# VHH binders against p49116, part 254

Target 1, 238 residues: p49116
Amino acid sequence: EGPLLSDTHVTFKLTMPSPMPEYLNVHYICESASRLLFLSMHWARSIPAFQALGQDCNTSLVRACWNELFTLGLAQCAQVMSLSTILAAIVNHLQNSIQEDKLSGDRIKQVMEHIWKLQEFCNSMAKLDIDGYEYAYLKAIVLFSPDHPGLTSTSQIEKFQEKAQMELQDYVQKTYSEDTYRLARILVRLPALRLMSSNITEELFFTGLIGNVSIDSIIPYILKMETAEYNGQITGAS
Short names: E, the ipSAE of ESMFold2; O, the ipSAE of OpenDDE; V2, 0.75 times the mean of E and O plus 0.25 times the DockQ between their complexes.

## First folded at step 18 (VHH)

Design hd5 (framework vhh_7n9e_1; at its last look DockQ between E and O 0.81; V2 from the best seeds 0.00; counts 0 for: pae E 4.7 > 2)
Fold by ESMFold2, look of step 18:
Structure hd5 (fold): chain B 238 residues (1-238), chain A 119 residues (1-119)
Amino acid sequence: as target 1 above (238 residues)
Amino acid sequence: DVQLVESGGGLVQAGGSLRLSCAASGFRFSEYGMYWGRQAPGKGREWVSGISSDSSYTAYADSVEGRFTISRDNAKNTLYLQMNNLKPEDTALYYCATYLYSGRPEDYWGQGTQVTVSS
């Protein structure tokens, strides 16, 4: 067995819908988020270890961790996406909803806390100046998580996660040899991902896509989807 | 058309060995991961083992790890499963499969080859 990831898995280039609207709207946000989700799932699909686990395991892993992969992608692509602008627009909308008494106070509080946690996570990753290799290994650690319920082949998944952890350790120690605590500072960020709600992520970023269908129900289709088919879906104004 | 044709099954005593083959055609075999599954009578299909397109990674179900070895020959478009130290609970219809883009959510499967392990 060779390395778990190669340089081709470090490349993670998100392109945004064009043109950017004068005022942010649900369609632009949802299309931007859909592009990131597609890129994240196709990144996972490209990993040889992932290929070796077969479709049922692949689908189960991605269903369990798609929100964590998506959140890492948001942090990695925050500047390209203008994420701070998107989140500010959502916050302003929610504050207006409170003043007009149009939504449940408990739900709005949950959503605001989630947005704050997301902003804090993205800021902490930017402060650490996490590089593309580190993001790729963090995504692999999250992807190959053996402790989610319903997974089969957990010993194989655990072995792949351990390999991702060792390769991250080796990379950080070689590349940042004078920063003894860099690995620890990076890894301490991961628990925050597990606490983020996939339900709230769907509300924030996928409102225009999600009617009566959740992200986890469409994951098998996204994993099968080719880039040309996805582009046709977006171009068709759907 | 995608075709997957399994062979090499049969009747074998417990502790014995078999080597399964899967001949693939109708797609670029060397670009895709492949896997073996099995189905015992009255049960659903169970993933057994998988291999990446370039053989750099293999994976096994816990029930067969250490006893089964998956391999592939991309020049011959053929997938293999070496099955050693067979047990009666390994009795099943064994099929090969691949994860292709097809515009559908399903994998492509062969019709399978029967493996029966007697005591």
Scores: ipSAE 0.281, ipTM 0.707, lowest interface PAE 4.7, mean pLDDT 84
Fold by OpenDDE, look of step 18:
Structure hd5 (fold): chain B 238 residues (1-238), chain A 119 residues (1-119)
Amino acid sequence: as target 1 above (238 residues)
Amino acid sequence: DVQLVESGGGLVQAGGSLRLSCAASGFRFSEYGMYWGRQAPGKGREWVSGISSDSSYTAYADSVEGRFTISRDNAKNTLYLQMNNLKPEDTALYYCATYLYSGRPEDYWGQGTQVTVSS
C-alpha cells in the first residue's frame, strides 16, 4: 500500500476574493471563509484513502471535523488571508453588536474567548513554523479521527489515521533530524482544536452567507461540488 | 446520464464465492472513487467496500474484511467485488455507487444485484 499522502496533497493554495476592500465587511469575510472551507473539503476529497471510505463515512468524518480542518486551514493560510485583519474586523463587528445590546454578556465572553483561542492557535502554529507537509499530515490526522460519535468503519479510519501519523513521523525525522521533539511539539497542538466551538466558528465566519443553514447541512453538497466551480457557487450564494 | 449496472449476484451456499461487477457509464469513471453497498431485508443501506479512483487505496467494512476484495478496471469502466467465504448474513441487494459528482444532492447508484447465501 502506497503512502497516504503524496506531494499533490501538500499543495494548499487559497485564492482570496479580489479586490480586498478597505473595510472588511461581513460579505468579504464570509466569502473568504467559504473558499477556505471548500478548499479544505476538496482537499479531503483528493486523498485516495478518503475516497475509499464511501459517501456516508466521508460525510460523517467531515461533519465531525470541519471546524478543525477549517482552523488548520486558517493557520496555514493566515498570511494569504490576512487573518489578523479579518479577526480584527470580526471583533469590530461584534463590538457594534454589543453596543446594540444584541448579545448577552456571557455570549460575548464566549465569542471573544473563541477568537482569542483561534488567534493563539494560529500564532502558535506560526511560531512552530509548520510546513506544508506537516499541515497536510495534521489535517489527515484530524480528518481520519475515529473517536467521533456515530462513525462507521472506525477500524479502517483508525488505520488511516495511524498511517498519517507514521508518515508524519517519518517526514519529521528526515526533514528535521536535529529537532528530536518536533513531532511531539506539533502533535500536542491538536487538542487545542477540540476546544474550539464549531457553532461559534460558524457564527463568526459564515453568518450572513448561509442564513439559517448550517455548515453541517451543506457539507454533503460541498463534497459533491466540482473543484473548479466552487468559486462561482460562492459568488452566487452571497 | 450516469448509469451503474450491477451483475454477478445469485444464490450460493455458505462458504461459497461470487464476483460482482458494476458497469459504469455517463461519467469519467477513472476520476472518481467507487464503493459497494448492500441492503439486507428489513435493514438500511450499508457500506461494504470502497476504492479510490486510482485503486491505490481500498477500504472494507469490518464485517467483510478479509473475505471481500474490491477492485476496478478503469479501462473497462468496471468495478468489481470478489466475495469469498460468503455467509448467510451477507444476503442482500448489492449496489455500486459514487458520490463524487456535482449537480445533484443524491448519490449515484445502480439497481443492484441480489446475493443470497443459503445455510
Scores: ipSAE 0.716, ipTM 0.867, lowest interface PAE 0.6, mean pLDDT 90
ESMFold2 (binder alone), look of step 18: mean pLDDT 88; pTM 0.886

Design hd6 (framework vhh_7n9e_1; at its last look DockQ between E and O 0.78; V2 from the best seeds 0.00; counts 0 for: pae E 2.1 > 2)
Fold by ESMFold2, look of step 18:
Structure hd6 (fold): chain B 238 residues (1-238), chain A 119 residues (1-119)
Amino acid sequence: as target 1 above (238 residues)
Amino acid sequence: DVQLVESGGGLVQAGGSLRLSCAASGFRFSEYGMYWGRQAPGKGREWVSGISSDSSYTAYADSVEGRFTISRDNAKNTLYLQMNNLKPEDTALYYCATYEYSGRPDDYWGQGTQVTVSS
């Protein structure tokens, strides 16, 4: 019967690789993104409601929502990551690829549209001034989504999502009592996350680390990873 | 290494009760979530109930909610399932499992204890 999230789930500290290279490169981008991914997965598995579900349910939930969690993490950590600079560097690389005729024009359109949508999402979250409590509950709402294809135990997942929604509502009403429509404005941003392509996210941020293996296929291994190994992946040390 | 030993099964009349136990060893029990599953003859495995490492959250399959109660005693490294108002459809081999973070992709599970509910 306790709260869905504790104060430890509000803290979400991303540590960037050091030192910052003179020019951003694929290694720096991939390391930065990997730290965020592992931080997000560690966050998810530490939630008691998530722990109460079995491996099959946990794996299915995270496979369905990892890109949404990652995108929320990008928005939350956009300044620490210098995300706008990273995305600008990626755009320059894509423009060079067009000039060198290395990518199809159709693929480049898809990637540029995705970058634009990601920038728009992050800007909208910054303009709403979403705080750490709100991000934590938004991530929980996204994690416990009962409407993804292929899920079992949807009654339990729905129960946990409803609890996250109730706790977010209570928090917003207490903290932002003068802003009657804040909850509605926050929640209407969530559908945009479903339009983000996990395939393109992998191409933008995880090329070279994962190689020819999708994040979807390694989720069971990431979720079962030893805590010491997680800490090494999150901070770059072991 | 990881060892899970279930006990407490048996034959009961419909409407009766049983309490299952799962003795755990070989890992830091208090750090991990635990769950019960069951497998009826000729049928696939079914998740029954789970509990967080600190007992703050529990979850139940719709078919058992309100009748079964999962609990754990971290001092004794033991997981429990109190089964009330048993029905013939609850007849199955019951096993406990751990979502232990050892790097293996599969959960560890026990050999199980048989529960048979007569009409």
Scores: ipSAE 0.517, ipTM 0.811, lowest interface PAE 2.1, mean pLDDT 86
Fold by OpenDDE, look of step 18:
Structure hd6 (fold): chain B 238 residues (1-238), chain A 119 residues (1-119)
Amino acid sequence: as target 1 above (238 residues)
Amino acid sequence: DVQLVESGGGLVQAGGSLRLSCAASGFRFSEYGMYWGRQAPGKGREWVSGISSDSSYTAYADSVEGRFTISRDNAKNTLYLQMNNLKPEDTALYYCATYEYSGRPDDYWGQGTQVTVSS
């Protein structure tokens, strides 16, 4: 059996909406986020092992881990996205909502903490100088997580996850042979992804676009869209 | 329109073998992953096996691992399922399926072929 990931799966190029506005409005943020979400799901679709699991399992996996994949994508694409600027804009928008008494104190705290966690995670990944291969394998490990409730074919999923882990190990050993503990340092970052609320992520990045529709509910559609078709839909919805 | 037509089912004794085929049309077969599912009487749909577009990866349900082999011929737009050492619990309507790429949440699948394994 061949490798779980190939060099083609290392490529993860996000194209941002153009032009970038002087003021990052909610629409721009949502569109950017949507593109990243699509890219992440499209990436998953491109993995042969993922294809082999079938529609139901694929949908379930993505539903379970979309927030983690999205977050890894944010970290990976932080520079291209100007993530710091986006997050600052989000905070500013939240402040406006606060002034209008639209949010409870507890909710504000939760949201702000989430933003902080997100920023810290991305910063930590940047400090580790994670490369494209490592990101690809981390995403694969996240994608093929068998421990989510309601999943079928967990044995097969686990095998794929293990393969991803082994390949990552091999890659790190070959590429960073002088850094004996790099693999451990990378993998230890994954738990942080589980601490992040998908609901809050959805609220921060997608509320302006999907309204009352959940990311969970649209995942099957995204997974079954062609790239050109999806781009057209995003443009039309804008 | 996407069409999937399953064949090869039938009645077989326990321990016997069958080879299912699925003829695909109406889409670029070689670009998509394919999978087999089954539905036993009184039970829901169950994923059986899947294969990537390029056949580089296959996957199997635990219940059929080691007994079933999924394969495909992209030149013939055909998906196969070799079923060996069949068991009575394998009795089901077997269907071929693929992703739908029309923005709909549903899969494309055929009408299925009946496999009956007698004791």
Scores: ipSAE 0.728, ipTM 0.874, lowest interface PAE 0.5, mean pLDDT 90
ESMFold2 (binder alone), look of step 18: mean pLDDT 83; pTM 0.844

Design hd7 (framework vhh_7n9e_1; at its last look DockQ between E and O 0.72; V2 from the best seeds 0.00; counts 0 for: pae E 3.8 > 2)
Fold by OpenDDE, look of step 18:
Structure hd7 (fold): chain B 238 residues (1-238), chain A 119 residues (1-119)
Amino acid sequence: as target 1 above (238 residues)
Amino acid sequence: DVQLVESGGGLVQAGGSLRLSCAASGFRFSEYGMYWGRQAPGKGREWVSGISSDSSYTAYADSVEGRFTISRDNAKNTLYLQMNNLKPEDTALYYCATWEYSGRPEDYWGQGTQVTVSS
């Protein structure tokens, strides 16, 4: 059995919508987010171990962890996405909603806290200077998480997760031999992903495209879309 | 159109062996992961085993781990399932399936081949 990930899985290049508008509107944000989501899911598709689990398990895994994968993607692609600008725009749009009295005080607090958590997570990852290999393995660890409710074949999933962890360990030891605790510092970031609400993420990044349709409901479709075709289809559905 | 044709099923005694085959056509077989599923009487569909497009990874349900072996021949567009140490609880209609990434929400599977394991 070969490595869980290869160099081909390290590549994670997000192409942003062009041109970037002067004012980041909801459409641009949603399109950008959708591209990242699609990239993340298609990345998962490219993993042989993921392919071996079958469609039902794959769909269940992605449904369970799409928010985490998406968030890792945000962190990894923060510069390309101008994430700080996007988040600022989201906050501005939120302010407009506040002024229009569309949200409760509690909801506003929840959303703002979520944005803060996203920012902090991405900043923390940047400070750690996580490289492409590390991101790939972190995504794999997140993807092959056996502890989500309703999953089948959890033993197999666990084996894949362990393999991802071992390969990450080996990589870090090899690449960052002088930093004895790098692996630990990286792995302790993962719990932060579980604290983030998928519902709020969906609201912030995808409301303009899917309306009342959930990301969960469209995941099977995204997973089955051709890589070259997803850009036009999701934006047209709005 | 995607076509999957299963064969190799039959009646076998407990402890016996069977080898299932699935002939695939109508899509780029070598580019897609494949899997076997089964449906026992009165039960829903159950995933049995899967294999990556390049055969570098295989996966098995806990119930068949160590007894079944999935393999494929991309040159022949054929998927295989070697089933050893069969048990009565393995009795089911076995079907081959694929997830063709065509934008369609449905999976593709064949008509299945019946495996019956007698005690």
Scores: ipSAE 0.809, ipTM 0.906, lowest interface PAE 0.5, mean pLDDT 90
Fold by ESMFold2, look of step 18:
Structure hd7 (fold): chain B 238 residues (1-238), chain A 119 residues (1-119)
Amino acid sequence: as target 1 above (238 residues)
Amino acid sequence: DVQLVESGGGLVQAGGSLRLSCAASGFRFSEYGMYWGRQAPGKGREWVSGISSDSSYTAYADSVEGRFTISRDNAKNTLYLQMNNLKPEDTALYYCATWEYSGRPEDYWGQGTQVTVSS
């Protein structure tokens, strides 16, 4: 077997809706997030090891980790997305919702804490200057996680995760040979991803999705979408 | 239209071997990952083994690892499953499927070939 990832899996180009509105709104935020979600799912689909696991296993893996992949994507694309501006707009919207008595106080606290955790994660990744190869391997480690409940074929998934870990280690040692602790600093960021709430991510970024359904329920459909249909949903420029 | 036709099933004693084939047509076989599934009577479908489009990666359910070998011949549009050291719990209808095709999953499943392993 060859390398787990090739150069085509390292490129991760997010294209934002155009034109950018003068004031950010829920539609722009949801479209931007939807593009990142589909890009992340398309990335996973393109991996030969993922292809070998079959539809049911692929769906189970992505259901277990989509929020982690999405959060890594937010960190990787934070500048392209103007993520700080998006999060500020969400905070302002939440404060206005308090004025209109549309959300409970406990829920607002949960959402604000989640936003803070997300900002801290993205800042920590930016401080480390995580490159595209490192992001790709981190995503693969998250994707091929054998310890999620309900998975079958855990031996195969574990072998693929171990391969991603070895290839990341080799890459970091070769590329950052003078930074002895870089791999350890990168890997200790991953546990925080499991603590991110998929429910709150949906509320923050995916409010107004068709049918008002959870991302978990639409993952099988996203994974089966053809490139032409995917591009038609993503194209918003001119 | 996409067509998947399985063959090679039959009755075999425990410890025996069978080789399943899946003839594919109606699509560019070499561009898609392929997999085998199985379904015992009264039970849900179970993924058995899969292979990437270029054969660079294979994967197996824990229950069959070391006993089954998946392969493909892209020039002949054919998927194979070599099943060795068969056990009674391998008794099922075996079907092939194509992964990531934009159809409904059922549209791209074969009708299946029965494998029965006697004790």
Scores: ipSAE 0.310, ipTM 0.712, lowest interface PAE 3.8, mean pLDDT 84
ESMFold2 (binder alone), look of step 18: mean pLDDT 83; pTM 0.840

Design hd8 (framework vhh_7n9e_1; at its last look DockQ between E and O 0.82; V2 from the best seeds 0.00; counts 0 for: pae E 2.2 > 2)
Fold by ESMFold2, look of step 18:
Structure hd8 (fold): chain B 238 residues (1-238), chain A 119 residues (1-119)
Amino acid sequence: as target 1 above (238 residues)
Amino acid sequence: DVQLVESGGGLVQAGGSLRLSCAASGFRFSEYGMYWGRQAPGKGREWVSGISSDSSYTAYAESVEGRFTISRDNAKNTLYLQMNNLKPEDTALYYCATYEYSGRPEDYWGQGTQVTVSS
């Protein structure tokens, strides 16, 4: 077999609706997040190792890890998205809701904690200056996770994850040869992804979906979309 | 329209071999992953083996790993399954399927070829 990923899997270009509105706009945030989600799903299905697994296994993998992939995408595209500005606007909205006694205090605490964890994760990745190759392999590691319940073919999935880990190690050691601890610093960030709530991610970024369905329930349909339709969703053209 | 036609099945003694073929038409075969599945009487469909569009990656169900080999010839639009050391539990209707991205939630699949392994 060849490398798990090629240069085509390193390219990850997100385009934003323009111009960015002056104030928080649910439609702008949802459109931006949808573009990132579709870009991430298109990336996953283009991987030869993913293509070699069965349809049911592919759907199960993405259902289990979509939030982790999305969160890695947020970190990778944080500057293009102006993510810090978006999160600050959300925080101000939530604080106004507390001041006006409009929302449950427990829910607001959960959402604020999640925003803080997301910002901390994105800051840690920016501090490490994670490059496109490293992001691609990190995404592959979370995609091919054999630990999720309900998966079949876990030995094949584990082999692909091990290959992603070894290729990341080889890349880091060759490209960052004078930074002997870079791989360790990168890998210790991954557990934080499992702490991210898909429920809260949906609330923050996908509130504007028609019918308010969970992302988990639409994954099978997203994975089977025509490439032209994907490109329309990624660029916002219908 | 997508069309998948399987062949090469038959009756074989345990320990024997068969090679299945799947002739594909109606889509750009070389751009998509392909897989083999099987369905034994009274059971649901079971994924058997898959292969990426460029053959760079293959995967196998645990029950067939080491005995079956998937391959493809993109010039001939044909998918293959070499089945060695066959066991009675391999008895099933074998079908090929595409990962073709047509906007359908389900994959296209063939009508199948019967493999029967006798003790």
Scores: ipSAE 0.514, ipTM 0.810, lowest interface PAE 2.2, mean pLDDT 86
Fold by OpenDDE, look of step 18:
Structure hd8 (fold): chain B 238 residues (1-238), chain A 119 residues (1-119)
Amino acid sequence: as target 1 above (238 residues)
Amino acid sequence: DVQLVESGGGLVQAGGSLRLSCAASGFRFSEYGMYWGRQAPGKGREWVSGISSDSSYTAYAESVEGRFTISRDNAKNTLYLQMNNLKPEDTALYYCATYEYSGRPEDYWGQGTQVTVSS
């Protein structure tokens, strides 16, 4: 059996909407986020092991981990996305909502904490100087997580996750031989992803596009979209 | 239109073997993963085995691991399932399926072929 990931799976290039507005509006943020989400889903589709699991399992896996994949994508694409600027804009929009008394104090706190967690996570990943291979394997580990409720074929999923972990280990040992604890430092960041609310992420990045529709409900559609088509769909949906 | 036509099913004694085939048409077969599912009487649809587009990866349900082998011939647009050491609990309607990416949420699957394993 060949490697779980190949060099083709290391490539993860996000194309941002153009032109960037002078002031980042909700539409731009949502479109950017949608592109990242679609890219993440298409990345998953490109993995042979993922293909082998079948539609139901694939959909369930993505539903379970889309927030984590998305967050890893944010971290990986932080510079291209100008993530700091996007998050600042989100905060500004949130401030407007606060002024209009649209949110409870508790909700405001939750949202702000979530933004902080996102920032901290992305910053931590940047500090670790995670490379494309490491990101790919981390995403694979997240994707093939057998511990989500309701999953079928968990044994097979676990095997794929283990393979991802082993390949990551091999890569890190080979590439960063002088840093004996790099693997541990990288893997220890994964729990932070589980602390992030998918609901809040959805609210922050996708509310302007999907309205009352959940990311969970549209995942099957995203997974079936052609790579060349989703950009047009994003534009049409906004 | 996507079409999937299963064949190779039948009646077999426990411990016997069958080889199922699925003829695919109407889409770029070699570009998509394929999988076999089954539906036993009174039960829901169950995933059995899957294979990547390039055959580099295969996956199996625990219940069939070590007994079934999925394969494909992209030149013939055909999916196969070699079933060995069949058990009565393997009795089901077996269908092949794909999630060909067309922008639609539904999967594509055939009408199925009946496999009956007698004790």
Scores: ipSAE 0.757, ipTM 0.886, lowest interface PAE 0.5, mean pLDDT 90
ESMFold2 (binder alone), look of step 18: mean pLDDT 83; pTM 0.843

Design hd9 (framework vhh_7n9e_1; at its last look DockQ between E and O 0.78; V2 from the best seeds 0.00; counts 0 for: pae E 3.0 > 2)
Fold by ESMFold2, look of step 18:
Structure hd9 (fold): chain B 238 residues (1-238), chain A 119 residues (1-119)
Amino acid sequence: as target 1 above (238 residues)
Amino acid sequence: DVQLVESGGGLVQAGGSLRLSCAASGFRFEDYGMYWGRQAPGKGREWVSGISSDSSYTAYASSVEGRFTISRDNAKNTLYLQMNNLKPEDTALYYCATYEYSGRPEDYWGQGTQVTVSS
């Protein structure tokens, strides 16, 4: 077997809806998030190791990790997305919902805690100046996680995850030879991804775009989407 | 118009070997991953082995690893499964399938070829 990822898997170019509205509304936020989600799913399904595992395994893996992939994507694309501005707009919309008595106090607390965790994660990744190769391998590590309950073929998944870890280690040591502890600093950020709630991510970024259907339920359809339609969802065009 | 035609099945003694073939047409075979599945009487379909579009990666169910080898020939639009050291529990209808991206969640799969392993 060759390398787990090729240079084509390092490219991760997100384009934003145009024109950017003067006030960021829920539609702009949902369209931006949708493009990132489809870009992330397109990335995952293009990996040869992923292709070899079969549809049931692919669906199970992505259902288990889509929120982690999405969160890594948010961190990677934070500047192009103006993520800090998007999160500020979400907080403003939340404050309006409080004034209209649309959300319970417990739910508001959960949502605000999630926003703070997301901000902290993205800030920590920015401070480390994580590059595109490192992001690609981190995404592979979370994609090929054998630890999720209900997975089949876990020995094969574990072997692919170990390969991603080994290739990340080799890359970091070659590229950042002066920074002995860079790999360790990068890897200790991954547990925070397991603390992110997919339900709250849907509420923050996907409310109204996909109706009441959870991302979990549409994963099989997204993974089988025609390539041309996929690219249209990623770019908002053709 | 996707067509998948399996062949190479038959009756074989335990410990024996068979080589299955799957002829594919109606889509760009070289662009998609392929897999073999099987279905024993009264049971659901079981994924057996898969292969990436360029053959760079293969994967196997634990029940067949070390005994079965998946391969493909993109020039001939053909998928293969070499089955060695066959056991009676391998008795099933074997079918090939594609991960073709059709906008539908189900895979395309063939009609199958019967493999029967006698003790």
Scores: ipSAE 0.416, ipTM 0.766, lowest interface PAE 3.0, mean pLDDT 86
Fold by OpenDDE, look of step 18:
Structure hd9 (fold): chain B 238 residues (1-238), chain A 119 residues (1-119)
Amino acid sequence: as target 1 above (238 residues)
Amino acid sequence: DVQLVESGGGLVQAGGSLRLSCAASGFRFEDYGMYWGRQAPGKGREWVSGISSDSSYTAYASSVEGRFTISRDNAKNTLYLQMNNLKPEDTALYYCATYEYSGRPEDYWGQGTQVTVSS
């Protein structure tokens, strides 16, 4: 059996909406986020092992881990996205909502903490100087997580996850042979992804486009969408 | 229009073998992963096995692993399922399916072929 990932799966190029507005508005943020989400889903589709699991399992896996994949994507594409600027804009918009008394104190705290967690995670990944291969394998490990409730074919999923982990290990040993603990440092970042609320992520990045529609509900559509057609499609669904 | 036509089913004794075929048309077969599912009487649809577009990866349900082998011939637009050491619990309507990207959430599947394994 061949490798789980190939060099083609290392490529993860996000194209941002153009032009960038002088002031980042909700629409720009949502569109940017949507593109990243679509890219992440299409990346998953490109993995042969993912294809082999069938539509139902694929949909379930993505529904279970889209927030984690998205977050890894944010980290990976932080520079291209100007993520710091986006997050600052989100905070500013949140402050406006606060002033209008639209949120409870507890909710404000939750949202702000979530933003902080996102920032910290992305910063931590940047400090580790995670490369494209490592990101690809981390995403694969996240994608093929057998421990989500309701999944079928968990044995097969687990095998794929193990394959991803093994390949990552091999890559790190080969590429970073002098850094004995790099693999551990990388993998220990994964638990942070599970601490992040998908609901809050959805609210922060997607509410401007999908309204009352959940990411979970549109995942099947995203997975079925042609790669060349995803740009602008989500705006029509709002 | 996407069409999937299954064949090869039948009645077989426990321990026997069958080879199912699925003829695909109406889409670029070589670009998409394919899978077999089955539906036993009184049960819901169950995923059985899948194969990537380039055949580099295959996957199996735990219940059939080691007994079933999925394969494909992209030149013939055909998906196969070799079923060995069949068991009565394998009795079901077997269907071929794909999630060809059409912008719709639904899968494409055929009418199925009946496999009956007698004890």
Scores: ipSAE 0.781, ipTM 0.902, lowest interface PAE 0.5, mean pLDDT 90
ESMFold2 (binder alone), look of step 18: mean pLDDT 83; pTM 0.843

